# Ledger of designs, part 1: VH-VL binders against Exodeoxyribonuclease I (sbcB)

Every score and structure here is a prediction.

Target 1, 149 residues: Exodeoxyribonuclease I (sbcB), of Buchnera aphidicola subsp. Schizaphis graminum (q8k923r203to351)
Amino acid sequence: PKLFDFFFKYRKKNELCRLIDIEKFTPIIYVSSYFGALRQNMSCILPLSWDLHNKNILISIDLFKDIDKLIVFCKTVSISNISIKDLFDLGIVLVYLNRCPILAPIKVIRKEDTNRLNFKKYFYYKKINLVKKNYFLIDLVKNVLLKKN
Unless a header shows other numbers, all headers, positions and changes below count from the first letter of the chain; Kabat numbers aren't used for antibody chains.
F, E and O stand for the ipSAE by ESMFold2-Fast, ESMFold2 and OpenDDE, each averaged over both directions (binder to target, target to binder). V2 = 0.75 x the mean of E and O + 0.25 x the DockQ between their complexes.
Where letters were taken out, [cut] stands.
The coordinates of atoms that the task and the answers printed are left out; those that the model quotes come from them. Centres of patches stay.

## First folded at step 12 (VH-VL)

Design k2 (from k1 with heavy chain W50E T59D; framework fv_rovalpituzumab)
Fold by ESMFold2-Fast, scan of step 12:
Structure k2 (fold): chain C 149 residues (1-149), chain A 118 residues (1-118), chain B 107 residues (1-107)
Amino acid sequence: as target 1 above (149 residues)
Amino acid sequence: QVQLVQSGAEVKKPGASVKVSCKASGYTFTEYYMNWVRQAPGQGLEWMGEIRAGYGNTDYADDFKGRVTMTTDTSTSTAYMELRSLRSDDTAVYYCARGDYYLYFDYWGQGTLVTVSS
Amino acid sequence: EIVMTQSPATLSVSPGERATLSCKASQSVSSYVVWYQQKPGQAPRLLIYYASTRATGIPARFSGSGSGTEFTLTISSLQSEDFAVYYCQQWDDEPWTFGQGTKLEIK
């Protein structure tokens, strides 16, 4: 796939950073949409496969602040048409896989929905402000494979 | 409004070089790739390559490697495509087209006819 | 290189009828297929991207479908301005290859 190179620190032709080399380990969402305004004060729920003590945990959300519009594709199994609401529900962040930056989905939940969650399967994470410079980066190769059991 | 304006028609002899320009307006030039696509008379579309404005990263199709060079001038929001060692079968309309940020070619220049004849 | 093959080369239909154009990839391109319309003497115009998403300003009679290796562009009720050449293009891997085109002509 051809991507906006601001999300890639390495050359597009680098095999380690090509989407087709990593899609089997990390679902990638590309959606035709405009990011007009993002909601503030959201909470993030991470799968238990993500090790919160891993020193490679760094997720950047501020990359979308300076982008008036962004077109991305969905490579997850069953999504052929995605709404803007789906982007808020899934979240899209910059994630590193062996130092290769990629776009990856993260599920984000509103404060009012926290009572509905079964935390036995999830880590409840701290509030996120999508307009601020916050850094969380996760190396997904090891952590994604750990949830396969 | 987004607009891509290309330089005028060129007539060249075999072995010469041609340099086509594409001036962009109506958007932030350095946030997009500029692609070059050609079309021989009565034929289909052929992708030649791309350049990332602002960074200068280029990728060329194999058929054009070694004789094409793509550049940009960010101060004038202009992209250039130079094709060397012209042959008669290089006669075509050459288009610039904006892409990558949208992951498709959403705006196209009007085209530049390059005629190569002896 | 991924080869895109369009069929038929020429489709003769009457205004008001439905036209169905096919595009096949030599290997899976997921949903990374784009459709363009080109009229004589003009640059191509974006119609559909990501296999099924209509570009801004494109009439609802145009629709795209497909995934993997088989893709279809459908025009549900042909208007006089729809008679043109249509190209598909894949965006899965470089080089970005186009099909050879389908010419839609009046019967």
Scores: ipSAE 0.000, ipTM 0.494, lowest interface PAE 16.5, mean pLDDT 65

Design s11 (from y2 with heavy chain N57Q; framework fv_olinvacimab)
Fold by ESMFold2-Fast, scan of step 12:
Structure s11 (fold): chain C 149 residues (1-149), chain A 118 residues (1-118), chain B 107 residues (1-107)
Amino acid sequence: as target 1 above (149 residues)
Amino acid sequence: QMQLVQSGAEVKKPGASVKLSCKASGYTFTEYYMHWVRQAPGQRLEWMGEIRAGYGQTDYNEKFKSRVTITVDKSASTAYMELSSLRSEDTAVYYCARGDYYLYFDYWGQGTLVTVSS
Amino acid sequence: NFMLTQPPSVSVSPGKTARITCRGDNIGSKYVHWYQQRPGQAPVLVMYYDSDRPSGIPERFSGSNSGNTATLTISGVEAGDEADYYCQVWDDSSDWVFGTGTKVTVL
């Protein structure tokens, strides 16, 4: 299997809607997001070992557009009883890869550490809530993550 | 209007190499993948490989990996496929086809007939 | 080594419905795409992601995919629908896999 096939596995119909399964893709999404941040010339960059990940830079470069979009919308969504804070605390965001919605894992950092990664450059709070266009995923998130009692 | 225009028919002897071109127009070349797919007479379509036009990263079908090389010329919006050590069973129509991050091919070139005969 | 099998031919009268099957182990867990190829021409995408139609493809074309069988359905068949049809999936181990093809004849 190819090292970067993890990205393609979550693009299958049933897998795109499986919240539990997306956690196993965290390393690749995180690495690509880190390199995306580096390309945006951020002031604080995660200290990652480059030797093993240099191959990921070249192979995942065609995914930077999707990875950046994956982050850009996560703070614009609001679901009735699921806040962005709840999703962040669970290490999950809802984004669109082209026209396909996906729940993706993210490494959640403490609020006091946000300035180090400067995630605010990648989040747009005032954009339209794309989550509202996919009621199936919203229901799945509520049933799996949020039976708030 | 999106178009993929391929080079003309080729006749080669066994053991030779052939290099085909596929010129794209009507879209941003570097934002898409270019795939090569062949079809031997009366046979099914068979994927040969792909290239990420913006970055030059390639991936090949294991069957062809030792003999196929796919490249791009970004300035000319052109993809190339070179197949070496030609055999009679390589006689086929060769297509270039555009791919996106999606797992399908939305636009195809007209095809190039390659005939391998002594 | 993933394999997609289609019937070699389907005959249908004008105005009737043609059904082209694509059989593969657990194919319902994969996305299926369909291409139409007229003699001497390049393939044309007619269905993607099981049941989505590209712009320009008539509503007469529909698709389904469940279990071990995906189906392309052409209702109200016209003479211009006569062609070879190929299904296609992506598989982790086999990459891009095309079906064996079905020749649709409109009589």
Scores: ipSAE 0.000, ipTM 0.500, lowest interface PAE 15.4, mean pLDDT 65

Design s12 (from y2 with heavy chain N57T; framework fv_olinvacimab)
Fold by ESMFold2-Fast, scan of step 12:
Structure s12 (fold): chain C 149 residues (1-149), chain A 118 residues (1-118), chain B 107 residues (1-107)
Amino acid sequence: as target 1 above (149 residues)
Amino acid sequence: QMQLVQSGAEVKKPGASVKLSCKASGYTFTEYYMHWVRQAPGQRLEWMGEIRAGYGTTDYNEKFKSRVTITVDKSASTAYMELSSLRSEDTAVYYCARGDYYLYFDYWGQGTLVTVSS
Amino acid sequence: NFMLTQPPSVSVSPGKTARITCRGDNIGSKYVHWYQQRPGQAPVLVMYYDSDRPSGIPERFSGSNSGNTATLTISGVEAGDEADYYCQVWDDSSDWVFGTGTKVTVL
């Protein structure tokens, strides 16, 4: 079985959410290129100096017009029980697509300043190696991020 | 064009330490990971550890964590691997290899033979 | 720790097809990469992400990965393909894991 089947748990809990083909949906956000325009669609505030210090993280939103909210786990913010760095290492982002919260799987991203082409290729593969803490991340999202909204 | 050049062969006594170098050229050194992988005679490849060249952050195979230290010299585009408390079982060819978030090794150094004998 | 097992050797005649297997628990859920190592030389990446070829690797090389077995297939084998071949995965507990290696001998 694929590890990504677990992210459908949130959708089944929300009766109003439509079916989403996750294999065809991959969020990528270009921090430096889209910072001004796309930041208003992000729930996480990235530091303005991120680009200047070559610590950028490249994520692209392919379905920009269908994305109503994207939560990017920022390294400058810590959740009391889990650091944001640990969440980045788990390779998951929370996406609100058509008002439905889903966990969008990404591969473990090791460096912060990868180029656009590499990211796009990486995200479009169906198989992804996820760290063991995915269950803790799902519980964190459910009990901390979604509970506060 | 892209190249990893390793230091020369070493012969050490049990209990000694060895420090190997790997000089990178042909790409932006600080944008990639550098891994160290060894291969004992007639044995499989074995991952030892990695360093993120731009930040200096390391991760080690639990088997070697107490004895291995990986470092970089960014100005020289060179990675180093030091292995301490050498035993005869550490006799192997040691490779440096370039990695990325893709989780595979696309370029390898030529290898350095380390012989540990009494 | 996660283990990848390969047959120790495969013998194949020129022009025929060699198949090198890599067995691991639920390996089909992981990406498999393959390296070729000729005597006295460093490994060379010949296949990544199960079935993608690096630049310069002939189309005779192909790969697959499903269930508990990944396979590197070399069709139209040439003398220059004689080498040791290693599969490799990344595992969240074991990091980079290499297979036991397969020596391919060409007649």
Scores: ipSAE 0.006, ipTM 0.504, lowest interface PAE 15.9, mean pLDDT 66

Design s13 (from y2 with heavy chain N57R; framework fv_olinvacimab)
Fold by ESMFold2-Fast, scan of step 12:
Structure s13 (fold): chain C 149 residues (1-149), chain A 118 residues (1-118), chain B 107 residues (1-107)
Amino acid sequence: as target 1 above (149 residues)
Amino acid sequence: QMQLVQSGAEVKKPGASVKLSCKASGYTFTEYYMHWVRQAPGQRLEWMGEIRAGYGRTDYNEKFKSRVTITVDKSASTAYMELSSLRSEDTAVYYCARGDYYLYFDYWGQGTLVTVSS
Amino acid sequence: NFMLTQPPSVSVSPGKTARITCRGDNIGSKYVHWYQQRPGQAPVLVMYYDSDRPSGIPERFSGSNSGNTATLTISGVEAGDEADYYCQVWDDSSDWVFGTGTKVTVL
């Protein structure tokens, strides 16, 4: 897929190394519109923002108390049905996670998709904090973003 | 200068346990993985397990999972590997190696010879 | 379990080129790293991410990786290049996997 080719292309320009930089790459959580249809095997998008001004929701390690289990969810990647171009125009790089009951920025969830989402997992917080050492992003880069297509 | 210094050679009897150390210097110990790799005489390199020094998460090769325990002492910047129920087949040089975010082992200790003999 | 196979040995004359292969199913979809081990010494990283050289490794070392075969190439071989060479990948089911190793003899 073109998305994974994009990640590996950036690796050659040292751009991929920027994805572990906490100052520049704030994780944002997105639940795909496949969420409700795949409730036993739900997928989500965990975008890494390249522009701090374009972040929608920041994650805290407190939301991922079982960080090893979150890494296991990255074993299989599912394709999102949202416009990748729109997210890239906002400076967001995407990673798809399977079985991810994670929060999504409301502005990227379409009204027509609401009835297909699992409402028990369609929730959001007003504010969350960044983790100082950011082991979450390093683990995500190691186990997902560095895989060749 | 980055360096990994391992403990000295060990001679053990079958059924005993051995605990090896690997002291790191020259970098922030808690921001890297520490791996343990062994090599039996004339044989290939074999990965045993890893620990993320910062938060203590471990992962082990299935072959060794029931007998190996990897730990760290953050204040001493030291990683440990304990292997129990030793057999003659465990005779090998044991290496510690630093793991980077990008899945390669950039610095290695000098190795520790463990001899298991009856 | 994922497996990496290397030829047991490669013989090369000084100044010529040695090629060390590492074969694995769809290895071109993975990043390959290479280690050099001289007798009685710890392994040393000589190539990472298929074709990147660590600081201090001469330009005569190069790498490639596609399909089912990764290759470490040593041009202008010197006596000091005589060593065992190991390829390595990370696999999500097998974790870290080392190749079977290749002994490079300079004669």
Scores: ipSAE 0.000, ipTM 0.501, lowest interface PAE 16.7, mean pLDDT 65

Design s14 (from y2 with heavy chain N57M; framework fv_olinvacimab)
Fold by ESMFold2-Fast, scan of step 12:
Structure s14 (fold): chain C 149 residues (1-149), chain A 118 residues (1-118), chain B 107 residues (1-107)
Amino acid sequence: as target 1 above (149 residues)
Amino acid sequence: QMQLVQSGAEVKKPGASVKLSCKASGYTFTEYYMHWVRQAPGQRLEWMGEIRAGYGMTDYNEKFKSRVTITVDKSASTAYMELSSLRSEDTAVYYCARGDYYLYFDYWGQGTLVTVSS
Amino acid sequence: NFMLTQPPSVSVSPGKTARITCRGDNIGSKYVHWYQQRPGQAPVLVMYYDSDRPSGIPERFSGSNSGNTATLTISGVEAGDEADYYCQVWDDSSDWVFGTGTKVTVL
């Protein structure tokens, strides 16, 4: 499937975290939503082992505390063989946390489905890529994803 | 039973403002988007804007952005649309409609006729 | 802006099949949704994501979408199907776009 192929190619190109053993997973990868985790205060831990059937990869991240690191990473992403536009067109945002090294796609969408993607989600990802100021992105995330704001 | 009930017909003079309401029932109001769509007599449907009821985030059609304001009252499960600087071309039936998965409108209010005339 | 064009009218006899087209540049790459509007009433969703029917919509309604044309098909047409029909897509440049509308008359 193109979703799995993309993640695997990107991993090789950018020397992705070796704590993630992608070769043991099925062609379909299930990952925790980073944005859903904002409301649950989930910790940033990579599983060292998983179910015998390898159907789930649970990646926890404390985005409530690490939003600033998410912003910094998004501003510095540069990939020679794939444009940042292609990443956002696929609905993929990759982050590194200096406190807990983890690389996980928030959501993988096939390129063929880009024209069928929700505008708000696409617009939000594009704003992350273009924003230079932390306070603006934090306000945007709170207004879009956190019901308290 | 899921329902969207809109306020009654309005007659306004050019230059005035109008504020319409849309009361939701039968579902969790804050989990959905509420959109406003208008239809001038004999014309196509035209999207005006939306609000994410739970978060208050709005987005407007550029054509109306300078004149339209969409708000919600979460405790009353009611969405509002205010359109200012009314012109005769604003005469239309205004609908509120629930957004499901953001891409289509699954339930619609009965519509409110706004007539702008001198 | 992205544009969706429908024929202004379609006439069909009871029991026959009505086909309502919605033309747009590369519309097959987008999800198409359809609404039925009877005179003096609010629109009602009758088809979503190209070919899925909402609960309560008769099996006589079906949809397809490929290339530059999406089609809503109503087989075994009944008098109650007489209405205006609108297609709708979401476009990243134009947001929610509605078609020009088709009046279906059952003669």
Scores: ipSAE 0.000, ipTM 0.490, lowest interface PAE 17.1, mean pLDDT 65

Design s15 (from y2 with heavy chain Y55F; framework fv_olinvacimab)
Fold by ESMFold2-Fast, scan of step 12:
Structure s15 (fold): chain C 149 residues (1-149), chain A 118 residues (1-118), chain B 107 residues (1-107)
Amino acid sequence: as target 1 above (149 residues)
Amino acid sequence: QMQLVQSGAEVKKPGASVKLSCKASGYTFTEYYMHWVRQAPGQRLEWMGEIRAGFGNTDYNEKFKSRVTITVDKSASTAYMELSSLRSEDTAVYYCARGDYYLYFDYWGQGTLVTVSS
Amino acid sequence: NFMLTQPPSVSVSPGKTARITCRGDNIGSKYVHWYQQRPGQAPVLVMYYDSDRPSGIPERFSGSNSGNTATLTISGVEAGDEADYYCQVWDDSSDWVFGTGTKVTVL
């Protein structure tokens, strides 16, 4: 399977896939009501910018309380200036299937040997399998997206 | 050469437990799911559960959840399925099958016949 | 819980076309995979994601999926195609669901 061979298609359960240009790669991260207090009756994409180049990652906790999906878009995936530890500490993992990208829980990555993962090969990392009813993702959402002062 | 090799046939009495094994070779065991599927004589395939070999996360069919436990031995590249409180209707061929991230079962073991009789 | 129903048997003459249906409520909204099982053998994947063929499966195997019916089509049927065929979907409430199975007999 090749990472950048995605097709625009509703997945059969209202999951959205896109054909992505290699030069304008847009990773997709989503959270649905199965993984938090979000509703499943909306079929929309909420754009959220995330700059992986400079370790400047902003997540707005308030954006998704009234939506069934939060889909995060990154303008670029040049991650040469971000450490793997910083990426994992932020609680967000990108999983790419040949046809559709899917969010995976952080704790899954932390159990893996990260010595094989490097900045250039990040695009091809897909050791984390599909998200199902996963308790690790619920904990992740609470700690990263839902934690308040 | 990807291969799944299962343990041999078992004969058990009602109320007993059975533990089946599935040894993987030819691929990185910890990068894939292992599923267990059974087929009673003349009946359909029935999914029992799965395990993420690298992480130990399991999910079970509600029908079997109270009686089934799936585990792995990563050093031996082997998955196990234990079914307790056996009944005559548990007589079936039990298969292990590899699940890719593409959501289909691409390689299957040869099957293990479990016979539950009085 | 989600259910997939297949006809119990399909009979076809050599060289003709066999059509094996898999019926489920709104199955066209799900990806369907198909397995072939010969007597005494483990299942073999013959079609995935509605209409994609694994390496080694001949062109005469094709698939479709819309509405309430998915279909595996085998054109130019050969004696070696005699087997039981099972459809499969993933459902968020039922997880993995297999069809009731269809025995294909080549006359």
Scores: ipSAE 0.000, ipTM 0.494, lowest interface PAE 16.9, mean pLDDT 64

Design s16 (from y2 with heavy chain R52K; framework fv_olinvacimab)
Fold by ESMFold2-Fast, scan of step 12:
Structure s16 (fold): chain C 149 residues (1-149), chain A 118 residues (1-118), chain B 107 residues (1-107)
Amino acid sequence: as target 1 above (149 residues)
Amino acid sequence: QMQLVQSGAEVKKPGASVKLSCKASGYTFTEYYMHWVRQAPGQRLEWMGEIKAGYGNTDYNEKFKSRVTITVDKSASTAYMELSSLRSEDTAVYYCARGDYYLYFDYWGQGTLVTVSS
Amino acid sequence: NFMLTQPPSVSVSPGKTARITCRGDNIGSKYVHWYQQRPGQAPVLVMYYDSDRPSGIPERFSGSNSGNTATLTISGVEAGDEADYYCQVWDDSSDWVFGTGTKVTVL
């Protein structure tokens, strides 16, 4: 059973998360706002901690055989909107959505570290090209991980 | 629609410098990397360097780093590659090619022949 | 320096299958891309990420990559397939690396 599937019904109610919800063939990140069991829905062990449970934003990946689906549902207690920048400010960056999600803390990534960690390989995901209308997410991933300046 | 148009052939003396241009059209120039790749007669393709058109960030093949400079003119959607201290071994066809965080080159210019001879 | 080795030439009759290999240490852990270059022309991308075809490239072209060998396979070869073919990878230390090239001759 997919514990996080019940958040699926809320994806279109949250305006800030609409832009990343573009179809059945695009990877879908299920967001949990309630429990630390988020990682139980992962196909592999994530290298990063999910210590952001109390920050109103949690991300899970749900992969179906040969179909990747991407949906984001954000929750906030305040009237302040949550943007993709806010996710990065919380120290998380989603870089690979196919079979094994990779999340990297922005603050530990330096220019010299990108060559060591082979980040050029992890930026590419051919199905992300289907998310051309959601340029902000793609651009932020590239800008954060391809820090060559 | 999308195309890369390169400057014309050059003939140079050893020790001179050459500056080639690559004008892009049909896409948003600043969103992609521009790479330079050369091919000596009958030889393999050889990567020289790249520039992120929007930011100006460059990276060069160690073999050419001391002699190559890649720049862009965003308003003209044009990339440039200048190679200094030319030798006879620099005789080659020089290509510009489009890339991004993707690890391949999807569109190529027609190539510019640079001949270095005494 | 990372190196990719290809056979210098492959001869094939029309309608038959040509197989072009690209050998590199642990190349199966990398993504391989393939370019076709006809005489006097710029290279054209014909295969990317091991086995994906760009728009306009016929289904006769296929690719594979495992262990130390990547292969570009052209089935039902036509005269227009005669060209030089180059494999290419990205390597942590060497950046973009091209193979030695294979001349495909259609008899």
Scores: ipSAE 0.000, ipTM 0.495, lowest interface PAE 15.7, mean pLDDT 65

Design s17 (from y2 with heavy chain A53P G54S; framework fv_olinvacimab)
Fold by ESMFold2-Fast, scan of step 12:
Structure s17 (fold): chain C 149 residues (1-149), chain A 118 residues (1-118), chain B 107 residues (1-107)
Amino acid sequence: as target 1 above (149 residues)
Amino acid sequence: QMQLVQSGAEVKKPGASVKLSCKASGYTFTEYYMHWVRQAPGQRLEWMGEIRPSYGNTDYNEKFKSRVTITVDKSASTAYMELSSLRSEDTAVYYCARGDYYLYFDYWGQGTLVTVSS
Amino acid sequence: NFMLTQPPSVSVSPGKTARITCRGDNIGSKYVHWYQQRPGQAPVLVMYYDSDRPSGIPERFSGSNSGNTATLTISGVEAGDEADYYCQVWDDSSDWVFGTGTKVTVL
């Protein structure tokens, strides 16, 4: 499947996106195609800086200007119990795409592209398998905000 | 190095159509949206529409939707904007501009003046 | 139909600070971008995502956005900063919306 078609299919004005089937989304074999989507969807990307030396993750709060709308949408999805550390270890981040919260793999991006995306350093991606994990999307959002520094 | 080069000025009569071009160079044409924005003399910038060159998907400002068509020639890295049923109120400088998804316009063409007169 | 309003003009002396406001309902919930346009020229991006500067834009340009007002601040103003400035947001119902524009005069 083409990732760009997926992103743009859910561009709908004045309404929340349909429930995204995260189980079907996350096991996509073509997750490596996300690089182009990240570049084109910069306003919906959670800024992430990973200091490899210290293993520290720095997250910007800028993405959460619409946090109230994100929380309202999250009430319509059923995910339970995830650690933010586990999420980042799996190479996944939360993005707000056209008012739709979605879990997307993070990717190694080129240094030149990193500057354009307001990222200071490279971050890593790897294939993920969420079949045995429970996720609390609201808790994930709270934990991300707490880790802005 | 990165450039958007637009076609030259046009003078048209009311009721005619005009088709402007915007040739991109210095980046991968299909990775960015191309937008068209106009500015009537002494007026603010006004968004007309966009195209995603990789797939040809378009979106238009409702004000212009019945009269505007945006297309691309991927092999030539060129975007086109055609505006039909021209009126005197369409006299403006027309810009093409590169954009990211829902964001900002980081590079602009030099603009094309379209004059609609009797 | 979403609207962005800017003051028509701002006058500032060289070396002083100019503040250009962009007013919109709940604009703090949106990302604001700013363009500089000199007479007869195409707009140039000078600020994006509220407060980030493109490469080549001096440190004296800064931005903020909260509540109903976004602001582009130009400190240490130089003659070359004289231009029209436009704010811009993306809105779900109106797509890309530009402000009414502010002419900055350096006297």
Scores: ipSAE 0.000, ipTM 0.500, lowest interface PAE 15.3, mean pLDDT 65

Design s18 (from y2 with heavy chain A53P G54N; framework fv_olinvacimab)
Fold by ESMFold2-Fast, scan of step 12:
Structure s18 (fold): chain C 149 residues (1-149), chain A 118 residues (1-118), chain B 107 residues (1-107)
Amino acid sequence: as target 1 above (149 residues)
Amino acid sequence: QMQLVQSGAEVKKPGASVKLSCKASGYTFTEYYMHWVRQAPGQRLEWMGEIRPNYGNTDYNEKFKSRVTITVDKSASTAYMELSSLRSEDTAVYYCARGDYYLYFDYWGQGTLVTVSS
Amino acid sequence: NFMLTQPPSVSVSPGKTARITCRGDNIGSKYVHWYQQRPGQAPVLVMYYDSDRPSGIPERFSGSNSGNTATLTISGVEAGDEADYYCQVWDDSSDWVFGTGTKVTVL
């Protein structure tokens, strides 16, 4: 099975991931068309499909609670890959909040959250094992999509 | 201003348990993770585990997972680390340190010496 | 299990430059933090995210991280810089890992 088909098969669709603390913002109030999965013991999966121009971009984020791995998947039905520029153009930024990443409209991201220290905290591409197979990683600091090996 | 104050030195026999405390002040206790790190005489720093004070969520180094328990008392802004089934190799200075899960450890307690001897 | 190796000691004359290395497999893909520990004292953060300095740490301290080696550089070394230095990374399988430590002696 394809990577995203695998996640949809093993995770409940159309449910919101519960965040323990929502400190700054939540896209849940802003975008009614996105969905997520319930936190499943060791993980939180948020597949997001949003764009008022009917682009169908699926971004799955799998955060392992007990081992604290962040795995980011990115797929679109109209584009073979997605860059951070594409996400910015859609008004979407990945923010790591309270050990559970969420996707948020760029307009609700505070500038202090994107300064050098907080940006590295929220967009920490170096901390994820890049040799993990079956995953795509977005290098948010370099503005590139890192393909699976 | 910001500080972490740890409990005093302990002397224990092999097989006993020890429970150390770390009292935080000068910041909002529940906004940061608390880590525990030890250092045996002449040896390197060794991470033992962490806790998120607001919800009690913990993560432990696999080496210590069967023997270590980290807890908090939010009302007292105090974190605790209990290590059971002590061995002579557990003789070390134990530190608490403040951090966020993926951030560096920016403030450290003064350390507590635990001596395990017969 | 992920491991970080540092030279046991580095000797440097006052006013000169000390370089402390931290070696780990593909460490350039990880963020490296550095701690200074004087005898009988708790560690103090002196460098984080490879090359950022905490408030109060002099500009003489700088850092780099590439390939298999991260380096903490102390220029214009002063007697007060004499201490043990530890590198640290987060690894997804090992969590927080500290280096073996380097004793910097100012002669």
Scores: ipSAE 0.000, ipTM 0.498, lowest interface PAE 16.3, mean pLDDT 65

